# Ledger of designs, part 13: VHH binders against q88v07

Target 1, 377 residues: q88v07
Amino acid sequence: MAQSIVEAPIRVDTSRKIIHVDMDAFYASIEEREHPAYKTQPLVIAHDPRQTGGRGVVTTANYVARQFGVHSAMPAAKALELCPTAVFKTPNFPLYREVSAQIHRIFHEYTEMIEPIAFDEAYLDVTTNKKHIHSAVELAHRLQQEIWHQTHLTCSTGISYNKFIAKLASDYRKPAGVTIVLPQDAEPFLLREPIEKFRGVGKKTVPKMHDLGIKTGQDLYAQSELDLIKQFGKLGYILYRRVRGSDDRPVEYLRERKSIGKERTFGPFLQSTTEVNTHLKAIAKLVAASMQSHQRHGKTLVLKLRYGDFVTITKRRTFGEFIPNDAALFEQYAEEIFEEVVDDHFNSGIRLLGITLTGLAPLAFENLTLPLYPNDN

## First folded at step 22 (VHH)

Design f4
Fold by ESMFold2, fold request of step 23:
Structure f4 (fold): chain B 377 residues (1-377), chain A 128 residues (1-128)
Amino acid sequence: as target 1 above (377 residues)
Amino acid sequence: DVQLVESGGGLVQPGGSLRLSCVASGFTFSSYAMGWVRQAPGKGLEWVSDISRSGRTYYADSVKGRFAISRDNAKNTLYLQMNRLKPEDTAVYYCATGIWRTYTEDSGTTELYYFDHAGQGTQVTVSS
């Protein structure tokens, strides 16, 4: 059966409950907790530019300092210029890491599906949760209360049916905010957002978008899908869907090393399934060895193939448990995926095959599964 | 630089015919699969047809038996013969190459496609 290259109409999956947690002025608030006198002073977390010869950047600032225009990633010398009375505190990263770990232990009481972004930021998938709390809003409030109880720190949360909207929602009200964007509210919410808020639209992309008359979600929504793809490639394809409230990315709760993969090109091109399976076997051995040497395992296997006529196909399969680092299993799954996606472009031959594992985690983080192969020692 | 230039669109009555052409330059045309995609107003892109470098043809169910894709490698030209046109065929038609097919579990068996290159498109309007 032939398939459309784009669903018509675009379908938005609203079945998930995603919380984005963003700690309020995290490093500065920790320092204020340790030394309460900082709460009434402009506090900048950075090496003091008077001691560095004017070098360095602001890690973060408390809300008093922010009123003077001080912000993260600003040159520390500029922060001193904007707020000459600011107290500069050298970052205590060991302390910040310890507090972040404490907060993550709280997250784990509610869900194991936690994707850390930074010490102060994480996504939680709470579609189901360990405490059987039906309301994601109630869960977010409980998280805020428990974090405050254990750490005396506040956080802002955003709640929606995907990561993209949850992240935007968490920025809406700070500090100590809880913002929910329901499916019916998603499009109006997204249309009024500045384009700079859209993930992937950074300093290099913003000028190009402004040149095209794209400054808000409404402007982005008005663009044709093909025009966005021509101008921005895959980012354009993604943004067309994001502004329509679609983001199927899972919460990547075991993400550290993003992927380990191997691929091979062929000349002469592969002409039969037997040839393909022979090479998938060889590639699977290489990937399994690489996974083991890096002490990782993964939940997702990705097959990539390119036909002789340059049609490229990728397909992934995600498993409920980590895949053992077994070359035979990798080969089996890759062969199954190949049979699912192969079509008559195969008459042009296969010029490239690749196997990649994603959804990685350290083996030492969980019980090590012994190989099924006999020990010959 | 890859260039794809579509032509042959226009206004036609239901049941009528049109032939679309796409002249390609900036790459080795005979080595690439080529395709047609279309976009109706307010809709997403829809795959219509592909042709392999050797001339093997593939069609979406919605156009099988009515549309015929072909290529002339000597002229670097892709064609789409469109017969028995329906109002549902109204769209901008794009010539494309460098096709990527991505399958996601979250979309069930729904495929996601995009292109490395496509032309500016040609409008086909089928009105009763």
Scores: ipSAE 0.000, ipTM 0.454, lowest interface PAE 11.0, mean pLDDT 84
Fold by OpenDDE, last read:
Structure f4 (fold): chain B 377 residues (1-377), chain A 128 residues (1-128)
Amino acid sequence: as target 1 above (377 residues)
Amino acid sequence: DVQLVESGGGLVQPGGSLRLSCVASGFTFSSYAMGWVRQAPGKGLEWVSDISRSGRTYYADSVKGRFAISRDNAKNTLYLQMNRLKPEDTAVYYCATGIWRTYTEDSGTTELYYFDHAGQGTQVTVSS
């Protein structure tokens, strides 16, 4: 009598509210915003293959171009073949980064629990949020509206109780879509999904799964855990749980900290440690004064330096306690950090130095030291 | 205008090797540090390697000992020799200028924060 090993039920935590935000054709949309004429044209974000000897890959494409079969990571030459009337726009990553930063600032208005995946994609844990709104759906709508208002860009959102399902949901309705998968709807939703949409299932895995008769979530669900592990290893273990709605991965977030800092650009470049220290001292004084004026103290000191060859380094040091607003301390810490990070790029000189304090909190009144002497501005 | 054109990507088996090239134009190549960044599917951009004007090389921990960056100033070309490739190296690789790296004690890792210019990228796929 083969004792049917009753597979222990998988525990599913449904207590969280997760929003996955995915900007719609992000780079292309930015370009369309900058150049509205692109909206009616097939737009491909890539170097023009006609100018590069047929070289290059598509970063992204607008929805018009996608109708011709153009997709990300496609050779640019192939995109041209598919869409001879396509407009090729060279990626402007500085702009894209700036826009991404704007969007992330909006996220921070809602929650500090943000896990960025890319410039155009993030998880938000809004179980507890700054807006004190219980409905994740309402939050998602507000978020989309705010993003539109500030950036004139659209995003699609997926809402669910974990990252895995939220991500799947966001891909379900694009562009400007909102897809909600409640706990009670998770199983039906997952069972209908093609296996290609399951995170972790790559291009090499798909054929193998298909060969095994695994084409959908339903097919995947029908597999035993042991069989999946045998066939796919750790991925099999994960997928067994995911298809059953289980994903205990937290939203990994970094707190955006308000910061106070000063930077100085040099011309000519600094060429010696002595010069660097001299200027760090000066910058530290300015930062200390600024911290005092804002009645803030910080736990983290950040040194920023840019070399003459344009490599930039930012290093952060966090302390167990708030750093006193003492210019001498700021200088000391900055110098120490500099010594730690300085490398052979220094041969090109230093063009920029900056000291920034983060992890800011208000100073207690009793901790406010009144400058005895007016700082000579 | 600054132009960076990457090449050399392709499909390779795990353990295999590729050599990427980047041809630069529109600026004084020898006056700039150059580097490589990559973006894997579903992931953000990450710093891979950079090389100083003087030829000093730096690598992310994930590629250290496997990748080698080099430059030929006479040819305005940046190279990335990638050995012992792994599936996790699958990404679009970009040649970049003005790389801004960030280090935090908490993460213990160096991360890409910013770059001035990047090319169109070249796809590297590592699969069996």
Scores: ipSAE 0.006, ipTM 0.254, lowest interface PAE 11.7, mean pLDDT 87
Fold by ESMFold2, last read:
Structure f4 (fold): chain B 377 residues (1-377), chain A 128 residues (1-128)
Amino acid sequence: as target 1 above (377 residues)
Amino acid sequence: DVQLVESGGGLVQPGGSLRLSCVASGFTFSSYAMGWVRQAPGKGLEWVSDISRSGRTYYADSVKGRFAISRDNAKNTLYLQMNRLKPEDTAVYYCATGIWRTYTEDSGTTELYYFDHAGQGTQVTVSS
């Protein structure tokens, strides 16, 4: 007879109202808005593989192109093979960024608890909201209407009590869908989903799950927690909870900075190591001041340089401990990296230098010295 | 409107030679470093060689000693002389500029290679 150690019920917090917003075919829909003729043509947002020598990846495709089997993340050359008549439009990221910013300004009319995932995707926590709207479904409809009025773009929304279910719900009915999964509906909803829909179950994991007889949420639910952990480690621990409707992750509306850096562009170009070191010194001072003002330190220092012949070099150095926010130290490391990477392209001069800190964490606020041994003073 | 047009590819026996050319337009050729990259069937892009605007050359280990890159700034043309060709050299060869070299990890160098522009490529096939 088997002994069960993990039969205790999982606590499920159903108090939150979470909306996942997913813009419908975002980049392609923007381009269709700008040029309505694209709406009746297969449109692929990617660098044209005929002009790139076959390189590149599809960012998105309009619904006409999708009928030919074109999808995001496929090689652009494959998209051309599947749909030779497709129009390839080079991504206009500045435009897409501006439209995304416009949409986020709309989000802020309803809540400040916004977690952007991508230009076209965000989570909103609307448990309370600025418009005093009790129904999350009504709030989602108002968001869709306002986005349409201001941008002429549609979005699909999913609503539930956590991020996992809200995300799944937003995929259920596209385009322009609003899907809600209430707490009482969560288990039947999750049990019918293919395991591919569960976050963390990707191309390498799906075959292993199928070999174990796990094809749906129902199959996943039937597995013991210990068996899932044995087969999938931490992913197994997570999946056991997800299929039972548990996901405690908050909407992350407080963003942490990922890097702090400064760079300068030169004309006339720098011609000597002496000139380079002079400017690295100045840049290091700016970076150190910025690191300190943001109350951060970092483990990795990155040097960026661009030669006059447009070769760009980036080199990082990662340390075992956080680097002190000391301009002289940043300068020293940047100069060392420069000597390590500089080559004969330098005869073209240097048009750009930059120093960036990454691997950031908050500085400690308390300067506390603890004695290691009593009475050592 | 940068344009790079490769030519000179073809079918060649192992041990043979080919010379690739790349005619450039739409930018000041003499101001840019130039390079060759290739893509073998089923593989990603692989860096082959670079040449600075002053003529200094750099090669991937896999081609060093067999390939020679050169440029003629007066003709806006980049060349790749390929000698002692092997079946593993079979690929589409692309002329490139606007080159990014990214180094990660000091002692186990992993290079990421990017470029802003490349041509449509020329096929090189090495087989008996």
Scores: ipSAE 0.000, ipTM 0.436, lowest interface PAE 11.2, mean pLDDT 83

Design f4
Fold by OpenDDE, fold request of step 23:
Structure f4 (fold): chain B 377 residues (1-377), chain A 128 residues (1-128)
Amino acid sequence: as target 1 above (377 residues)
Amino acid sequence: DVQLVESGGGLVQPGGSLRLSCVASGFTFSSYAMGWVRQAPGKGLEWVSDISRSGRTYYADSVKGRFAISRDNAKNTLYLQMNRLKPEDTAVYYCATGIWRTYTEDSGTTELYYFDHAGQGTQVTVSS
């Protein structure tokens, strides 16, 4: 009787309601709105390669052009080869920024927990929201309607309990789609997805994954955590959890540096607590200065230390309130954490110390427009 | 190139014992702390034990009093004596260097985050 080894699932937080909003062919759609004749033509948002000596990159294309194989980041000259009848339109970024700002204002009517990814993409945490709408699905529909009413543009939405799945979901049904992935549906949803759709899997990683026989979420799921770490390092660690539906990343209302920290490597190794404290003080000062320069404060302080024998320890301390940007406080907390974690490996000396602040927020809230960020794909 | 070769795994009944070995090559063994990590079916990697250069030993709570880690620097070999084995000890066991342990206030437990090098592992199955 094959004792069904009860696989202990990774702990997954399903308490949040996350919406990923993705504007459908955003720049192209804006151009079509301004010039309706483009709707029936293959439209490519790029400098015309015929005018630029073959230079240029496709920013985006409408759905008609995409049928010819035109896609973002493609050379404009290649797009012309694929679609000789394509209409090339030079990007109008001032207009796109204005429209993005308008959409962002609509988001703010529903929640302050907004993480802009690009002009055309954002995460919204709507677990609690300004309109007191309990259903994330209802909220998403209202949002789509409001966007259409104000801008005459469509968006697709993905709804789930974390950022990773919400983003995957929004890509599933385009244009003007709504995709809901409930906790009970997360596993089958993830298993069928191609590996190329997984955030963190870039163009350089895909070939390596394919060589290893990892083509889908199912293939990824079948891998051991150790094997993934061996092959992909920290990314392997992350992907092992993502494919199992785990993503504890918060919606960050400002695309701020997720963390600000400083590390120092020592040679010779530190051999005394006095030396450690001296260097923690110095590191804390640098971190405080950096926090101030970036106008951020953090809720979590992380101490990292590596011993001479290469054992590494990280310990996090989260506070109920934001930690003041004070070097003396950072030093104090780092020293306290050090005292808690130090062990007999200290006999080999310390080769690295680091202090990092996470859970960052702006010192002052600013209403920012949706920025244009490169796709982390 | 760093090489770690684990051996000694197998099928054992509950309450039984096994001794794992790891032979290291490609680096100065005596200059590194060494350890064992394991992965049970359907679970993440778990830190089991490590030993310092000086021979100080550390254990996860789940194996304390049952497992003993040791090293022979002259033979470049790491050992794990496993006594009073339980079904929950069923896992692939890996010899590892550069173990990265993380402490979180929320869990109060030591968790494995990273390691520099590990072997291919040896299967340990505890079953009646």
Scores: ipSAE 0.014, ipTM 0.291, lowest interface PAE 8.4, mean pLDDT 87
Fold by OpenDDE, look of step 22:
Order: structure tokens, then sequence, then C-alpha cells
Structure f4 (fold): chain B 377 residues (1-377), chain A 128 residues (1-128)
């Protein structure tokens, strides 16, 4: 009797109400709105391959074109092959951006906890909301109605207790769909999902998963955490939790870059502290420049190093105050951390160094008090 | 393909000793730091020990003074001598390469983030 390693139950927070909003064929739908004749034609949003020498990629296609097998990220030339009667429309990004902004304004009427993913999709945390609507389902319907009323565009919504499931749900009933996954329904829902639908599982990962017999959430669920980590590293760790309904990621309403950092990999390994310091200085300069360009400062500095023998160390230091965007300070702190963590693995050299700032906040615009008064000297 | 095969686990009484072995193949053993990680029932993976290419050894605080890691490059074998075993040492033990460790500011403790390769593991049970 193989003693089922009672895996510690993964804690699942079900306290949140998360809506994932996904605009249905967003760019194509906008084009159809502008030109109703496109509604009955296969419409492909892409540069016309006939004009580009066969170059181009499909951004999106309307549902008519999709019936011919046209899909996003398909070569435009292939789309033409599949649908010779297709109308190719060059993307109008200014228009799409404007419409996206309009939709986001609608979101803001309901909550400030908005995480835009793209022009056509966003996460909303509506656990608490401006409209004091208790039902996330009701709120989602109102959102869809308002979006339609203002834009004449449809969206699909996924509603659940976390981002991962909400996103999966929104894809389930397109177009103009509402999919609700309650906590009690999460497991059955996830188990039935193809592995391709799991966030983080890309085109390169799918074949490997299939080779391992992982084709669905059920297959994934049957895997041990260790095996998943062995096969897929960090992704395995994440997927082990996701398939069990766990996603503790907050809706990040402040597109605040969580972190700004630079890493450098070394062909010839670094063999001396002097070399390490030299490169830390260089990395620190880059990070400082990046922080300045993004007008951010951070509270935490993270040093990452990988030894020649492949042991990797990450150490963070959090400060009580924001760290000035000073390359010299970043260097100093990185060096200090390095001295704290360096061990005999250093004999194998250093393969990689990285400095990352986290706990980011906007730099207070120093009110350049422009001296209004010319000193009449 | 990288292969790591652990052995030497078993049932032992508290205060007892075990010696784990890991035979490596499919890569240049001497070019890698090697280590042991473990997973107790209901707990996440925990870093136990690692050994550098040069043979310098490092230990988690929980096992320091009780466990001894060693390697034989000629045999492509990693060892873990476990003495004065405790019930809390009960876990599946894995031989691992490419260990990523994180240091938390608050506790100064080393946490295992991930590893590149690990074996199938060997069960160690410490019970009266």
Amino acid sequence: as target 1 above (377 residues)
Amino acid sequence: DVQLVESGGGLVQPGGSLRLSCVASGFTFSSYAMGWVRQAPGKGLEWVSDISRSGRTYYADSVKGRFAISRDNAKNTLYLQMNRLKPEDTAVYYCATGIWRTYTEDSGTTELYYFDHAGQGTQVTVSS
C-alpha cells in the first residue's frame, strides 16, 4: 500500500471576488463596428500579406474568419491561404487604444482595483467596489451592459476567487459569456481543462507535458509537486498550486513595476572579488538608470548570484526608507550582500550577477518651485 | 539524460543513523555542486546540505552537527551521513543539482527555491 504522501493541504484563499474581463475579438469587433459590412465577411486584422511580400502576423480575426481556421499569431500568409476571400485590415492602434481607455473608464466606475493585462483584458477585484454590489455576477452583468451601451462591443467575463481561475473562466464561454467558478466548483473545473489553457504553459512546454502524460488538469493534479518541479522548475511549483485552485496573486491595480533589475551572465566566470565588484558597479549603474527612467525608487535591494557549479543564491535587503537612486549606493549594498552570502562555491567562479530593486514607488516629483520672481539683480 | 539515484533510506529509531547515497550519471559530476533536499509530509521542500566542487560542505541549521555530506567524484556518488536522527527528520530525501537558495532577511534562514535535477528520492522514517 503506497502510503499516499499526505501532501500538506495547499491553502486556498477564497475570500476575494475577481472578475476577468476579456473583450471579444476586440480589434476585429471595433473594425466591424466602424464598418458593419465586415460582419458578414472574414476579417483578419493584419497587414495584407499580398502587400508585404508574404510578411505579417495575424493580430486577431473575426468569428467569420475563425471558422476558416484563422487565429491570432498565425502568419498572415497562412491566413490568406486558409481564407482567400478574407479582408485584411491593417491594425489601427490609436483607435484601439482609445476604445480601450473608454472601457477602462467604465471599470473605474466600479473599482480602483484594476489590473490591465492588455488593451482588451483586465482583472478586477470587486470584493469591495464603488457600487456596493455584493454579487460579483451582478456586477459582471452590469459591466457587460455598460460596455455594450457605450461602445457597442461585447466582452466575456470570468468570475472566481482568484486571477488564475477567473481568466480561465472568461475563455470558457465566448463571445459575450459569463462563466462563474465558485470555490466548490474550482476543482472540477480545473481538472477538466486542457493543459494548454493553464497560464504559463506555452508552446514549448505543451509537448513536454504531453510526453509526460499531462494533457489535462486532472493529469496535472496527479503529479507530485517534486516531479513537477523537477520537470518544469518554478513553473512546476506554480502549476502544482494552480491546479489545486491556489493563486494568491493580488490584482495589481498600480501597474507599479514590482521590480526593476539587471542581470549579467558571464562566459568566462568571474574568479575574484575585484571582478565581482567591477561588474556589480556596472550592473548598479544600469539599474539606477532604469530606476530613474521609470521615475521609481525602491525599498528592497536583491542580489542574485549564480556560481560556476550552478548553485544560485538570492538575498534581499529591505530598508526602512526608500533607497536613493544612486548607483554608488546600489553597488555598495550589493557588495555588502555579496560579502555576506559568498561561500566556498565561489571557487567555481561566478556565472551570473543580478541587482534588482523591489518595493517600488513613484519618485515624488520634486515640485521644481520655478522661482516665479526673477531676482531683479 | 541526467540521472540521480538515491538509496540508503529506511526506518530508524530516534537517535539512530542512516547513510544515504546518490549515484549520478548523464553529466560531469565533478563539475557540479551537489546537495540534498528533503520533503516532509505536509511540508515543502527543504534544503538540507550541499557540497561544492572542491568539497566544502554547507548545512541547514536544522541538521548542522548531525549530518555530514560528502562526495566521491571517482564514483560519481554523493553521500549523506545522518546521525542522531529525530522524528522531524522524517522525509523523502532527494539528491539534487543546480540548487537555488534564497536568504530571507528576517530569519537569516536558507530556503530552497528550486533545483535543476533531482532523483526519485529515498524515504527516511524516524519513529519509535
Scores: ipSAE 0.009, ipTM 0.242, lowest interface PAE 8.8, mean pLDDT 87
Fold by ESMFold2, fold request of step 23:
Structure f4 (fold): chain B 377 residues (1-377), chain A 128 residues (1-128)
Amino acid sequence: as target 1 above (377 residues)
Amino acid sequence: DVQLVESGGGLVQPGGSLRLSCVASGFTFSSYAMGWVRQAPGKGLEWVSDISRSGRTYYADSVKGRFAISRDNAKNTLYLQMNRLKPEDTAVYYCATGIWRTYTEDSGTTELYYFDHAGQGTQVTVSS
């Protein structure tokens, strides 16, 4: 018969106060602010597919466009098909970055423990704060009010004792919502959530979970840790803890560059390894130049590729020493990784390639020697 | 009927050495990856080391360079040589086996470790 499996007790740290801030339809709301006529039109922030030959991806859509089924990350051509009257606005990233920076300056009035996720999204650890505000709910309301006052933009906030629950809570009431999940409410809150809301449960995993009778957090909770690990591996280990309200990830509040990379989207899609290598060579030159201009080197090289059918592969390789900022070396390593990971999805072509360096550190003078004493002759 | 029997634990001074053994029965030992896990007093289960079917070895950072895992397929026995022992190594050590899984996630390929069975454990105590 089977030997015992040793299970460690799960400990849940509830001492932190975490706020997740999510700007409501950020890019679209900025454009509506600049041109109020957009508020009553279906607005899609993307390159116009009529001008790109059908290429492009929706970044954000306003609430009018969402009523037609337009959503983030869909092809712009599909958005045009769903809503032929949509106004397509090319993203003004410099403006969006400026507005995001303004919002972050507001965050800094309350805490330095801020983890930016995107222009429109951040975690704040407000367990202690600069204003000595006891209530995280009051703090969230003040943030929303100040953001509105300075930018005329709304945001939704989620409050809990960890990042996972705070993120889920921020989606509960939109727009302009404030949702708190207290420790005693965490389990009931998580049990009712569809499994699609749990990070790592995507389109490939959902059907498998449904076949196993797992559709909600309640169904997930009922599974043994062993069964989840057998079926889903590392993801099963994580999900067992998440559905029990455990997430010890810190708010990563350091404002430093953690990676340098370049990526390109292709049309027409790349169809051969020769085409891929040609473009990896070009991307490697840009990344090497960028690494050198920022006076950084890195230990990890990351290849990103996306197939024509949107399947995305990201593979990293970590080296024992810092990689020289040499375009030929970056190209060589990226080509080796591509050959290692490429599969039959290549039949749909390659729509995106990227090279990124991580594990960054400042360049060091490796051979600094000073002749303090002459050689004895 | 899978059976794993650990032995070789005991009381040892800091800096000392111990060799743990695990005798396996009830399955084809050479066909399975084997490993060691430990549980310190009042703490959760911690992975220590494992060895693949082909003899590749893997170690937790906390024991790397001090512990050496090995297997003798002819004797159905797994070993853990524990050198330069520290008080932090005090725990019940369990011999374990399982099925190795490999999967790919967004950030790359991860080799996943999985354990189906563990023995009764052997106590290792490192104390002055």
Scores: ipSAE 0.000, ipTM 0.112, lowest interface PAE 21.8, mean pLDDT 81

